# Ledger of designs, part 37: VH-VL binders against q5slc1

Target 1, 112 residues: q5slc1
Amino acid sequence: MGALRGRWAEEEALRFLLGKGYRLLWRNRRTPFGEVDLFMEKDGVYVVVEVKQRASARFGAPLEAITPGKVRRLLQSARFLLGRDDLPVRLEAVLVHGTPKDFRLEHLVLEL
Short names: E, the ipSAE of ESMFold2; O, the ipSAE of ESMFold2 at other seeds; V2, 0.75 times the mean of E and O plus 0.25 times the DockQ between their complexes.

## First folded at step 19 (VH-VL; framework fv_recibokibart)

Design ac6 (at its last look DockQ between E and O 0.79; V2 from the best seeds 0.76)
Fold by ESMFold2 at other seeds, look of step 19:
Structure ac6 (fold): chain C 112 residues (1-112), chain A 121 residues (1-121), chain B 108 residues (1-108)
Amino acid sequence: as target 1 above (112 residues)
Amino acid sequence: QVQLVQSGAEVKKPGASVKVSCKASGYTFTDYWMHWAKQAPGQGLEWIGEIYPNSGDTYYAQKFQGRVTMTRDTSISTAYMELSRLRSDDTAVYYCARDSKVIFGDWFDPWGQGTLVTVSS
Amino acid sequence: QIVLTQSPGTLSLSPGERATLSCRASQSVSSSYLAWYQQKPGQAPRLWIYDAYDRATGIPDRFSGSGSGTDFTLTISRLEPEDFATYYCQQYDYSPWTFGQGTKLEIK
C-alpha cells in the first residue's frame, strides 16, 4: 500500500474542501515547527487545515479548543511556508468520524 | 483534583470473568471518553478500548472484541470493564485513563492506579 | 493500525548524562499526534509530553520532544536520579490508539 492509503481521512478531507472551492498549495509539508497536513487558499486567505480521525461514534461531541502550543506551531509553519508574516492565515479543522467504509465529516473554522 | 480510583486486585480461575471499576472525581464524568489499557507483567501497554460515558457508546480493539464489555453508571461517575473467558495470559494490571477531549488530542491524563488481575488455577 | 517501535529497549546511563529515546511509527503520524508517558515500577503511567513537543504541567524543561513523520525523540538533557523509569510513546493519529513497547532508562 502507498502512503495515500494510510492517510485515507486526509484524502477525504481534501476532496471535501476542493469541492467547496478551496485551492491546494501544499500537503504534508515539514517545517522547523512541525508538519502541516493541508495548506490551502480560499477567497484570498491562506488556510492551514488540520485533519483528525477517530473511529468511535464521536460526531457532534463537545471538544475543547486547539491547544496554544499547536496554534503557535501551525501559525509559525504557515509563516515559514509563505516566507512572510504579514498575510492573514486562518486555521480550520476537518474531523473525520468513523472508518473508511462508514464515516462522516465535520468542518470547523477555528476561532483565534 | 481530578482522580480515577480503581477497584482492588482480583484472583480468578481460567474461564471466569472479572469486572474492574473506575470511579471518577473532580471533573464532569460524562464529558470525557474513558479508556482501558492492559499491562502484562514486565510488558508494555496495550489499548483495550474506550467508552463515552454520556452515551454509553464503545469501541474495542480487535484483539479484545467479543470478550470485553465496557459500561458505566453516570449516577456514581463510575466506568466498568468486564473481561470474560479469562486465560492465563490475561494476568495483567488493567488501567482506566481519561481522554483529553481536545479537538486534536487523545492523550491520556489522568490514569487510575491500576487493578491487578491474576488468572491462575 | 500504526505500530510504534521504541529503541533502545533498555538504555543504561548515569546521572548527568544526556538521554535520547526513539519512537518510530509504521506510517507517518501527522500533525505530531504523539504523546510520551513516564512509568515507575508499581505506579500508573503519567503524561509527560503531548503533541510531540509540549510538556505536561509540572514537567521539567530538561525533557524535550522532537521529530515528525515517522521518527520522534524524547531527549533528557541532563539526567537526574528521578528520571530513571520506563518511557512509552503513544499515537493518536488513526484509530486504534497504540503504544510503543517502552524504553527502560536505568542507572548504569
Scores: ipSAE 0.756, ipTM 0.913, lowest interface PAE 1.1, mean pLDDT 91
Fold by ESMFold2, look of step 19:
Order: C-alpha cells, then sequence, then structure tokens
Structure ac6 (fold): chain C 112 residues (1-112), chain A 121 residues (1-121), chain B 108 residues (1-108)
C-alpha cells in the first residue's frame, strides 16, 4: 500500500481509539481558544485527545507535562464545544512515534 | 542558565567535510533533543535534523540525507554535526538548538551562537 | 511536508505603528503546534511565541500570537525601536519540522 499523506498520525490515533471503544464526536474542531484534534467520549466522559507525531522520537522516551497554557485552552475549548461546564472532561494524548510505514502509538491520560 | 556554545568559524574547500560542535551546559544534556539549522547568507532558516543524545537516534531532512551525520559525546555534553562533500551553497551559519522536551512541543530554546562555514575554491 | 509561507516578505513601518505578520501552512497545523522566533542581524534566533499563543519568558505583552488551522498571525500592537528584526514561524505538528522564510520588519 502506498504511503499515507497529510494527517496520517491523527488517522492512526483515531483508528486506535475507536478500537478501544471510544466514540468520535468531532475532529479538528476550531474554537475561539484553539483547535482540538479529536473530541471523543468514553464511558460517559468527554475526552479531548491531542495527537503528536515525531519521526525520530523513540517509544517511551520521557517528556515533560503538558503546559499550563495548553491545558487551559483545551479545557476552554471543551466547554465551548459542549456549551456547558458541568460535564466530566478528561485530557488524553496519543503520541505517534515514527513514520507512516513504521510507527508505534503511546496512549496517555494527562494529569491536570 | 542553559547555554549552547558552538565551535568557531571554518573555511573549507569544495569536496571537504566539516564537523561543527555544540557544547551544552546548565541542563541534563541527555534529556533533550538537539536540532541543527542552516542559514545561508541573507536567507532564512532551514531545519537540517535532530539527534537524541541519550540514544543517538537521528532524523534528517531529505535535502541533507546522505551528506549529514549527527553524533554526540555524552561524557562532555557535546553534540556534533558533520556535513560532507561540501559545495559552495553549503556556505552558511549553522546553529544548534535545544528542543523544549514538552509532550506537545518541539520549539527551540536556546540556540547556540552559530558557526559560520565558508566553502570556497 | 508542511510548507510555511510568511507574508509580507518585508514590512516597512515606523515606531508606534501596529505590525501584523502572517504565516500560512500548506496543511492544517493541529493543536497550534507553531512557534515564532525573532532574529536580529548577527545574532541567533530567539524564541518569541510558542503554541501559537504563548509568549516566551520576558517577551512583552505588545506581542501576541493568534490563528489556527492554516493561518497564523504575530501581532505587535505598538512597535518599539527594538522590535525591528526578522521573524520566523516554525511548525512542529509533523516531522520534518519546518520554518517559514521570514518576514523582515524594517524601520520606514
Amino acid sequence: as target 1 above (112 residues)
Amino acid sequence: QVQLVQSGAEVKKPGASVKVSCKASGYTFTDYWMHWAKQAPGQGLEWIGEIYPNSGDTYYAQKFQGRVTMTRDTSISTAYMELSRLRSDDTAVYYCARDSKVIFGDWFDPWGQGTLVTVSS
Amino acid sequence: QIVLTQSPGTLSLSPGERATLSCRASQSVSSSYLAWYQQKPGQAPRLWIYDAYDRATGIPDRFSGSGSGTDFTLTISRLEPEDFATYYCQQYDYSPWTFGQGTKLEIK
């Protein structure tokens, strides 16, 4: 099969999460606070999923936590998209390590 | 304070190789990806590639694949970029720069002071 | 690969004026994985804005970043003499990382 183009890492992340029973609500949704890669739902909890690709990054390499500014903007975006602020929301990451032909996924729940 | 100090200017003939060093201090060298960028005279920035000092893993921009080699010596916290088969359009300032190491970030801070490489006949 | 195109190439303004620098990506840059750098002649680039919106430490609040998707902007609300420099955008959404070609902000 030919090499993937465009946003291949996001597509692989979506496929992976769908296989884990997540439900997709929106993707690449713009809000006044930024853009959300994947907005999903699992077991009654809304999930903002951010996807990050790195070709040379090795699976499992240590990384520092999400920045406070990005946390704030992602939560503001979730509230905007839901139209309310009283629903449970979780932040998650899918790190995609490698290239379209040779990659691995790392799925993380982000501490707030 | 985090600091990247690069080796001095080089003058090379076409066909030669150059190896630029970048000595890191003020942080744990093995924890951060190191990047290299090229800036030809009067031109913008061009990403060359990256190295993870802990593992030695690299990734190079296609334009430089086959001519660039990035290495490091963790005992002296120093990264290296070697460019082979030099030609006149390789004349540029070469920068090293530290990655952010943030889960969703790959911005560069700080940068080294730059190393001028001049390729002349 | 994501190509970043900055406009204008050169922007001639006077101190006190508002500057607007554009960076357009060849595909959507999700999660605003975009940074801005300032570079003065003879100096290394310096991180100015990261994640499209966040100022690096010590950067004055007259600088702001905005945008999403393919269109990003660096705005300087009131130019100071020290702001005249070249500005580059950089994306870190997909490898390889790429820079825009720069906008030179020069004194009129």
Scores: ipSAE 0.746, ipTM 0.906, lowest interface PAE 1.2, mean pLDDT 90
ESMFold2 (binder alone), look of step 19: mean pLDDT 92; pTM 0.928

## First folded at step 20 (VH-VL; framework fv_recibokibart)

Design ad1 (at its last look DockQ between E and O 0.88; V2 from the best seeds 0.78)
Fold by ESMFold2, look of step 20:
Structure ad1 (fold): chain C 112 residues (1-112), chain A 121 residues (1-121), chain B 108 residues (1-108)
Amino acid sequence: as target 1 above (112 residues)
Amino acid sequence: QVQLVQSGAEVKKPGASVKVSCKASGYTFTDYWMHWAKQAPGQGLEWIGEIYPNSGDTYYAQKFQGRVTMTRDTSISTAYMELSRLRSDDTAVYYCARDSKTIFGDWFDPWGQGTLVTVSS
Amino acid sequence: QIVLTQSPGTLSLSPGERATLSCRASQSVSTSYLAWYQQKPGQAPRLWIYDTYDRATGIPDRFSGSGSGTDFTLTISRLEPEDFATYYCQQYDYSPWTFGQGTKLEIK
């Protein structure tokens, strides 16, 4: 009938990560340092997940690393949400290639 | 010196087509998506579509689907945008612009100097 | 598609004043996916701010970006003569990429 509109790629990314055993803590949480798409936990580690949708077929293409400014803001947001800075935090990306009816996911762990 | 240099201004009649070129220099042409945008006189910017020079893959905004064709020649680091069945409201400056090369970014830097296409009788 | 609406359409100010340019999205846009461009007459647009917050190379720190959800702002703390131009916001959260219609910042 109809696919979810609006932030559909984020919903698919969430479903994918829940299926991989991630636990959701917060969605679309705004902080003084920016917005976190998905804040999750896996195996005792807190995970900031950023979701990026592109309709063009970019699956598997090489991409440059995340910018230092964005890394800083994501880590600052995680520490704000946790209220402390001594816990392990991992940054991850879910790249959503395509449209609601035909998409593929690419899941990446970003090095800090 | 990253640079995008576009072909010169064109005057066309309704029903014709136009092919604008965008020559890249100062970077690896095949590593970055290239975008095209339209700016009608006194108006804002409108995204037309994108091409990946390495593969030739394209994606077009729905408004232009069926009338626009984007191509490239990697041997001369040049992207092309062809717009067919021209009408008077296609009169505009057309820009090429390079995408960022980051995992999350799709901002445009740099832009070509623009190509004025005038459609008149 | 995400529609970006900029306000005001025209902003008339003098050098030394503070300028606030607004960009409102038709749905939520992540702060990771909003950029601003400056354009002067007869010139191509130029990248000014990306990822809501980050200045492009060579952009003075009197320019700052902020926002979240549907509301984003470009602020110029103290206008210089060279700052009078048209500014466009752009989103790259969801395809297709879209621009606002622009705010013309003109000298009073």
Scores: ipSAE 0.730, ipTM 0.906, lowest interface PAE 1.3, mean pLDDT 91
Fold by ESMFold2 at other seeds, look of step 20:
Structure ad1 (fold): chain C 112 residues (1-112), chain A 121 residues (1-121), chain B 108 residues (1-108)
Amino acid sequence: as target 1 above (112 residues)
Amino acid sequence: QVQLVQSGAEVKKPGASVKVSCKASGYTFTDYWMHWAKQAPGQGLEWIGEIYPNSGDTYYAQKFQGRVTMTRDTSISTAYMELSRLRSDDTAVYYCARDSKTIFGDWFDPWGQGTLVTVSS
Amino acid sequence: QIVLTQSPGTLSLSPGERATLSCRASQSVSTSYLAWYQQKPGQAPRLWIYDTYDRATGIPDRFSGSGSGTDFTLTISRLEPEDFATYYCQQYDYSPWTFGQGTKLEIK
């Protein structure tokens, strides 16, 4: 749990989701379509979780869009990792606001 | 069309302050974080910090903390970056740049044209 | 903070050749959070590639981005005269945001 680690926000996001009953399948997996931060499962649905850290506060901002290219690549990555394309997949984000010593998490479901 | 237009070049003595303006047009100024970056002569780009024009919230790179102040005037869609206690290695072109408005972004588009600040004895 | 190191510092090539510009990070950067900018003398940087892979509006498809982990690449499949410029990579995975020092792509 070191104070200043490389991918500390991803580790905190993982702990948070595990505490919410998510099951970890893979992390930091490379695919031909990009890297998936966390690939998880919850209630029979596979979940691609992207983690985004910002030291600045982003409160009061409206819900921001996800780019179409990123949606496509995340879904392609999920299908690649599963080896099939007929399973339910959901996209989620964990936004980590702050620094290793003082942060808050925001959990968003991006796709049904 | 989305544009960022910066104030003109400045020549300053060591120890002075400079305030660079960045006027936004063609989009909703308060909806996008604004960033500032430094490019010293012959050098690459260095991120200074950001401001959210809606709230005035700021975050500065540690290297500039204590010397930089970012503000804005939402009535004229203008962001400002003030750098105090200038020294010779502050000589650079300073850019404002608009953040992406995406959940996973923080790429910059567009950029202002840059403001040359020269600090000379 | 994540340091980005670009190589080579200067790349001298002729129109029609393939260019490969490298960006190495001091720690792993997600492909979600890497961008490239083009800058010509006397001009501001311009967004070229974001999200490792995605071309900004109006960028020709001869430009492609790739990479993972600590190693990222900007490739130009067939150089045009307009492509000679300096290119910077940027990471936005972890604050503070950082840029590489640039690769100058110059005409031989």
Scores: ipSAE 0.765, ipTM 0.915, lowest interface PAE 1.1, mean pLDDT 91
ESMFold2 (binder alone), look of step 20: mean pLDDT 92; pTM 0.925

Design ad2 (at its last look DockQ between E and O 0.93; V2 from the best seeds 0.74)
Fold by ESMFold2 at other seeds, look of step 20:
Structure ad2 (fold): chain C 112 residues (1-112), chain A 121 residues (1-121), chain B 108 residues (1-108)
Amino acid sequence: as target 1 above (112 residues)
Amino acid sequence: QVQLVQSGAEVKKPGASVKVSCKASGYTFTDYWMHWAKQAPGQGLEWIGEIYPNSGDTYYAQKFQGRVTMTRDTSISTAYMELSRLRSDDTAVYYCARESKTIFGDWFDPWGQGTLVTVSS
Amino acid sequence: QIVLTQSPGTLSLSPGERATLSCRASQSVSTSYLAWYQQKPGQAPRLWIYDAYDRATGIPDRFSGSGSGTDFTLTISRLEPEDFATYYCQQYDYSPWTFGQGTKLEIK
């Protein structure tokens, strides 16, 4: 919906991905390993999408890879939600740079 | 090895300005956002704002907007925070802190040792 | 902005006891976007836990982080004398980054 209170960047990320043909399965789902922001599906592949907002102008800034601990927890969460570990799972990020009035999105596939 | 060393304590009168420095060593200064935080005596931590040393881009907490200016000199790996129109309630220890640069991480490590700014009439 | 409320304000315990420090957010915070800091009098804060669960380099394994959504916990399984300090939580989910007001862990 168009409400931007609270987790507005997640709403924008979801809208963006739905427009790219992703299908939403779950959002903000708690698991024993942490919380998954968006759990989606695209072309037969399950996708864990993490959303990160920063108000400062950071679009295109170089970043180090996701930490090993976070990778482990996201994959464990996906397996928990699916109830199995033999399905293709991809990790993606949507970086939301700015504020609700003026923002830009950066969509990344995270290589493991 | 990675460390932030801040300038010494300052005593100021209300209405004056203060400029605190934070010299970085042991890492590539321009790769990491630098933050500043305030801790009034006996109180918790309050975020002031951030600067990206490479570009000089800044973002300030609304409470400090209009009174704070963050700058840097990349040739000497030093960040600065200037606070103007000082009031008595600006008396605090001011810290610089380096933000992590992982894709999702924004924790602060390390912190500078702190700079006491005392504002008294 | 996301307000973090820590409880209790002061926790008085003896060495050897288990400590549980709580951090409650005014709205849901992604589990990965929360850190804990330790601060002793006259010292700068020090990173203790990052991404809600991961210990910073050199932090003893008696410290653990847990929680998700709005409720996060720092647990010390068996208190040592050096653990008595003030602990702050911090969120970095949505700008501006904010800190809790701190829990002072003091010797009983």
Scores: ipSAE 0.644, ipTM 0.884, lowest interface PAE 1.7, mean pLDDT 90
Fold by ESMFold2, look of step 20:
Structure ad2 (fold): chain C 112 residues (1-112), chain A 121 residues (1-121), chain B 108 residues (1-108)
Amino acid sequence: as target 1 above (112 residues)
Amino acid sequence: QVQLVQSGAEVKKPGASVKVSCKASGYTFTDYWMHWAKQAPGQGLEWIGEIYPNSGDTYYAQKFQGRVTMTRDTSISTAYMELSRLRSDDTAVYYCARESKTIFGDWFDPWGQGTLVTVSS
Amino acid sequence: QIVLTQSPGTLSLSPGERATLSCRASQSVSTSYLAWYQQKPGQAPRLWIYDAYDRATGIPDRFSGSGSGTDFTLTISRLEPEDFATYYCQQYDYSPWTFGQGTKLEIK
């Protein structure tokens, strides 16, 4: 199960999150502040999901936090897409480790 | 101060092997992926592959698969790239570079100073 | 793999002029997964812009990155003598990581 070309890791991340009860609102939406990979909703909270693919074996490796610039741009993009800034928004990551033939997913909630 | 210091220039004959070293200092060597890139004379950068010093796991560009071996010695914070069955178009400067450790970022900073490998005749 | 094509190959300009360097990808690249490097002859590449928009530490504000999808740009608002170099873009959206072939920015 998986795409071999194009943005296959996003496809797998989307399927995974839909299976966890997330609802998709938009994908690959460009805003003045950048591009949002997946914009979703779960239990009344809007979720910006960024997908990151790496072919090498990286599951569980130590990582530093998301950069301040990227946080700012993702939140600005969410507010732009919603047309308001008073709704709860959460940032999440889906790290896709491996290739279409052999991959693992790591799902993270990013604390702001 | 974060530094990557590479071994000196090499002159090799076709068919030989070369092993370039990259000594890291100023950071936790085992926490960051290390990459290698090739730059032929007058040409651009070409990615060769990567190694995770903690585990020794590697991933190579298909073009170099079967001729490149990346290793490391964590006790001296040193990464190695060995290229075998050398040919004249392997003449290039070879760089090591440290990958960022952010959740989404894989840019390279810093780079080693480069190692010129010349394959003659 | 994602192929990055930079244009122009060589850009000849004078100090004080504005430079615009293009990087085009063979498929859409998330805006956040692109970097730019500067390289001078005899030196290693240096990180210049990361995540498409963010300047590396110590990089002057005359440098800016922009773009999304398949089209990315590095802009230098007013060229200084030290800015003449070769610039490479790199994507880290999908493995393997790939570089553009470079744009040489040279003094006219």
Scores: ipSAE 0.724, ipTM 0.902, lowest interface PAE 1.4, mean pLDDT 91
ESMFold2 (binder alone), look of step 20: mean pLDDT 91; pTM 0.910

Design ad3 (at its last fold request DockQ between E and O 0.80; V2 from the best seeds 0.77)
Fold by ESMFold2 at other seeds, fold request of step 21:
Structure ad3 (fold): chain C 112 residues (1-112), chain A 121 residues (1-121), chain B 108 residues (1-108)
Amino acid sequence: as target 1 above (112 residues)
Amino acid sequence: QVQLVQSGAEVKKPGASVKVSCKASGYTFTDYWMHWAKQAPGQGLEWIGEIYPNSGETYYAQKFQGRVTMTRDTSISTAYMELSRLRSDDTAVYYCARDSKTIFGDWFDPWGQGTLVTVSS
Amino acid sequence: QIVLTQSPGTLSLSPGERATLSCRASQSVSTSYLAWYQQKPGQAPRLWIYDAYDRATGIPDRFSGSGSGTDFTLTISRLEPEDFATYYCQQYDYSPWTFGQGTKLEIK
């Protein structure tokens, strides 16, 4: 499957999103507010994508919303990277369930 | 008040098994993954594995694979960890801990009070 | 798996001083996927900082988390007597979850 051993789940998430027509702008960018895994663009909208790997399956588990602190830092990072705060930004997740030899992806748009 | 209460200290001989219980209260037991960790005397924390109480699904660290079994009884909101073929280096405090219930988080809060398992002779 | 190395092993300071505790990862860890715990003798660990930067409920604002990539810190701006304990970092970027070996913050 061609994933890199170190940050393999992020590599698979990137490959998946590129195949869906997303365009990569920045990867693993550090800002004063934290680190952004993938900063992308799709259909004229900027997208912050966070990748999360878990070896265990999480199907059927109810999930609470993303924490307010994390939302704040991701949005602040997006504004920092763009150099402006007047553009729409979408927050998305790619959940990678499993291991390098056997994994599944779940792609979510997160409501802010 | 969210609380995890573990079973009492155990003294075991090499080759035996031990089963530690962790009773949850103050939250919906089946909604959160439960984790177990080991702390040998004077040492740091080591993750053992996890169980989802709703389904019974488990995942174990490689070091413990084949010797650990995690189970639960949802009718009494209790998780269990059984460690078999005990050795002297299994002497430790064993903790249960509740996972966060967020899309990206896997921090542990709260923790049980710990169960000392001593393997002697 | 990701190995977390904490330094120093023991930090000896007096109340009122500033403390800086280090956690270094064997590979880059997203700053959102790191937590800190405090543990006192005879007690269970307690969540202190989550998502690298956020204080758990009830944690004093003299505690702050910082860092990114492979290097993370826990800072105590002015030590109080109750702050002397062992601190552990934990990553949740890639399974299996791992802890650092701890830094013991001791008086004098």
Scores: ipSAE 0.760, ipTM 0.915, lowest interface PAE 1.0, mean pLDDT 90
Fold by ESMFold2, look of step 20:
Structure ad3 (fold): chain C 112 residues (1-112), chain A 121 residues (1-121), chain B 108 residues (1-108)
Amino acid sequence: as target 1 above (112 residues)
Amino acid sequence: QVQLVQSGAEVKKPGASVKVSCKASGYTFTDYWMHWAKQAPGQGLEWIGEIYPNSGETYYAQKFQGRVTMTRDTSISTAYMELSRLRSDDTAVYYCARDSKTIFGDWFDPWGQGTLVTVSS
Amino acid sequence: QIVLTQSPGTLSLSPGERATLSCRASQSVSTSYLAWYQQKPGQAPRLWIYDAYDRATGIPDRFSGSGSGTDFTLTISRLEPEDFATYYCQQYDYSPWTFGQGTKLEIK
């Protein structure tokens, strides 16, 4: 029984990124422009990380880029949280393939 | 002009099986996950499961596990859903629907026209 | 499994009025992982809103999606006769994907 049982994939993504030297600033933060799953920092660069779980393995499936609306809202949210719009922000994804019992992670840097 | 065209209505007796087909056109069939959903008369939508036509990989909702089998024939761009050991509460319209293929999205567009399956003795 | 509960079950309004349809999740859903569908009798569902906020191609701007966390809303600013239908929400945050039970928007 866990403290965040319903959002297990986000917890696994967070643990994975913390182990890679990322620092967590905010999670599930609401802004006038939407919500950010994980707002993090790595080597002086701010990173918006979106987590996506799918029970099916989905490895090898062609996935298109993040939708333009979601890109816009994530960037606007990052600027809101930072209080400025002149800092570099990187968008990343953690795809969680599988179920709590058996899953694999795929970490992607998204090109804007 | 992406289209999903489903097979015609079926009438079955309890204990039988039914196999519904969904023929895709206007896009690359193997690039998109295909989903199936159930809508009992006068009720809402219930997700049954999904298949990836390229690999044949499937995932089923727990309620249907053990009774549903999803397959496909990539040579004719057709997905299939077979439901076995039919019961009267399996009477419903069954839809196929194409997944998005964005990194974060799993909305359904388009949907097939639906296939009415009636289970009665 | 994330349960989506829509309210009201039936909403009776007249053309020209504003409609507000609610979708509540049993646990937090990422703001962007929600879609809305319109369905008329005898027809398949049709994608209306995706990523909580974005209208599908050809959907009039009188429709808007809003909300976050557990509470999501579909708003129709001025009802047209063709808008009377049943609307379903769907989440794609965590497998399995689930739908709300629907809100029937009917003419008063």
Scores: ipSAE 0.757, ipTM 0.912, lowest interface PAE 1.1, mean pLDDT 90
ESMFold2 (binder alone), look of step 20: mean pLDDT 92; pTM 0.921
ESMFold2 at other seeds, look of step 20: ipSAE 0.742; ipTM 0.904
ESMFold2, fold request of step 21: ipSAE 0.750, 0.721, 0.725; ipTM 0.914, 0.899, 0.902
ESMFold2 (binder alone), fold request of step 21: mean pLDDT 91, 91, 92; pTM 0.921, 0.915, 0.925
ESMFold2 at other seeds, fold request of step 21: ipSAE 0.750, 0.717; ipTM 0.911, 0.904

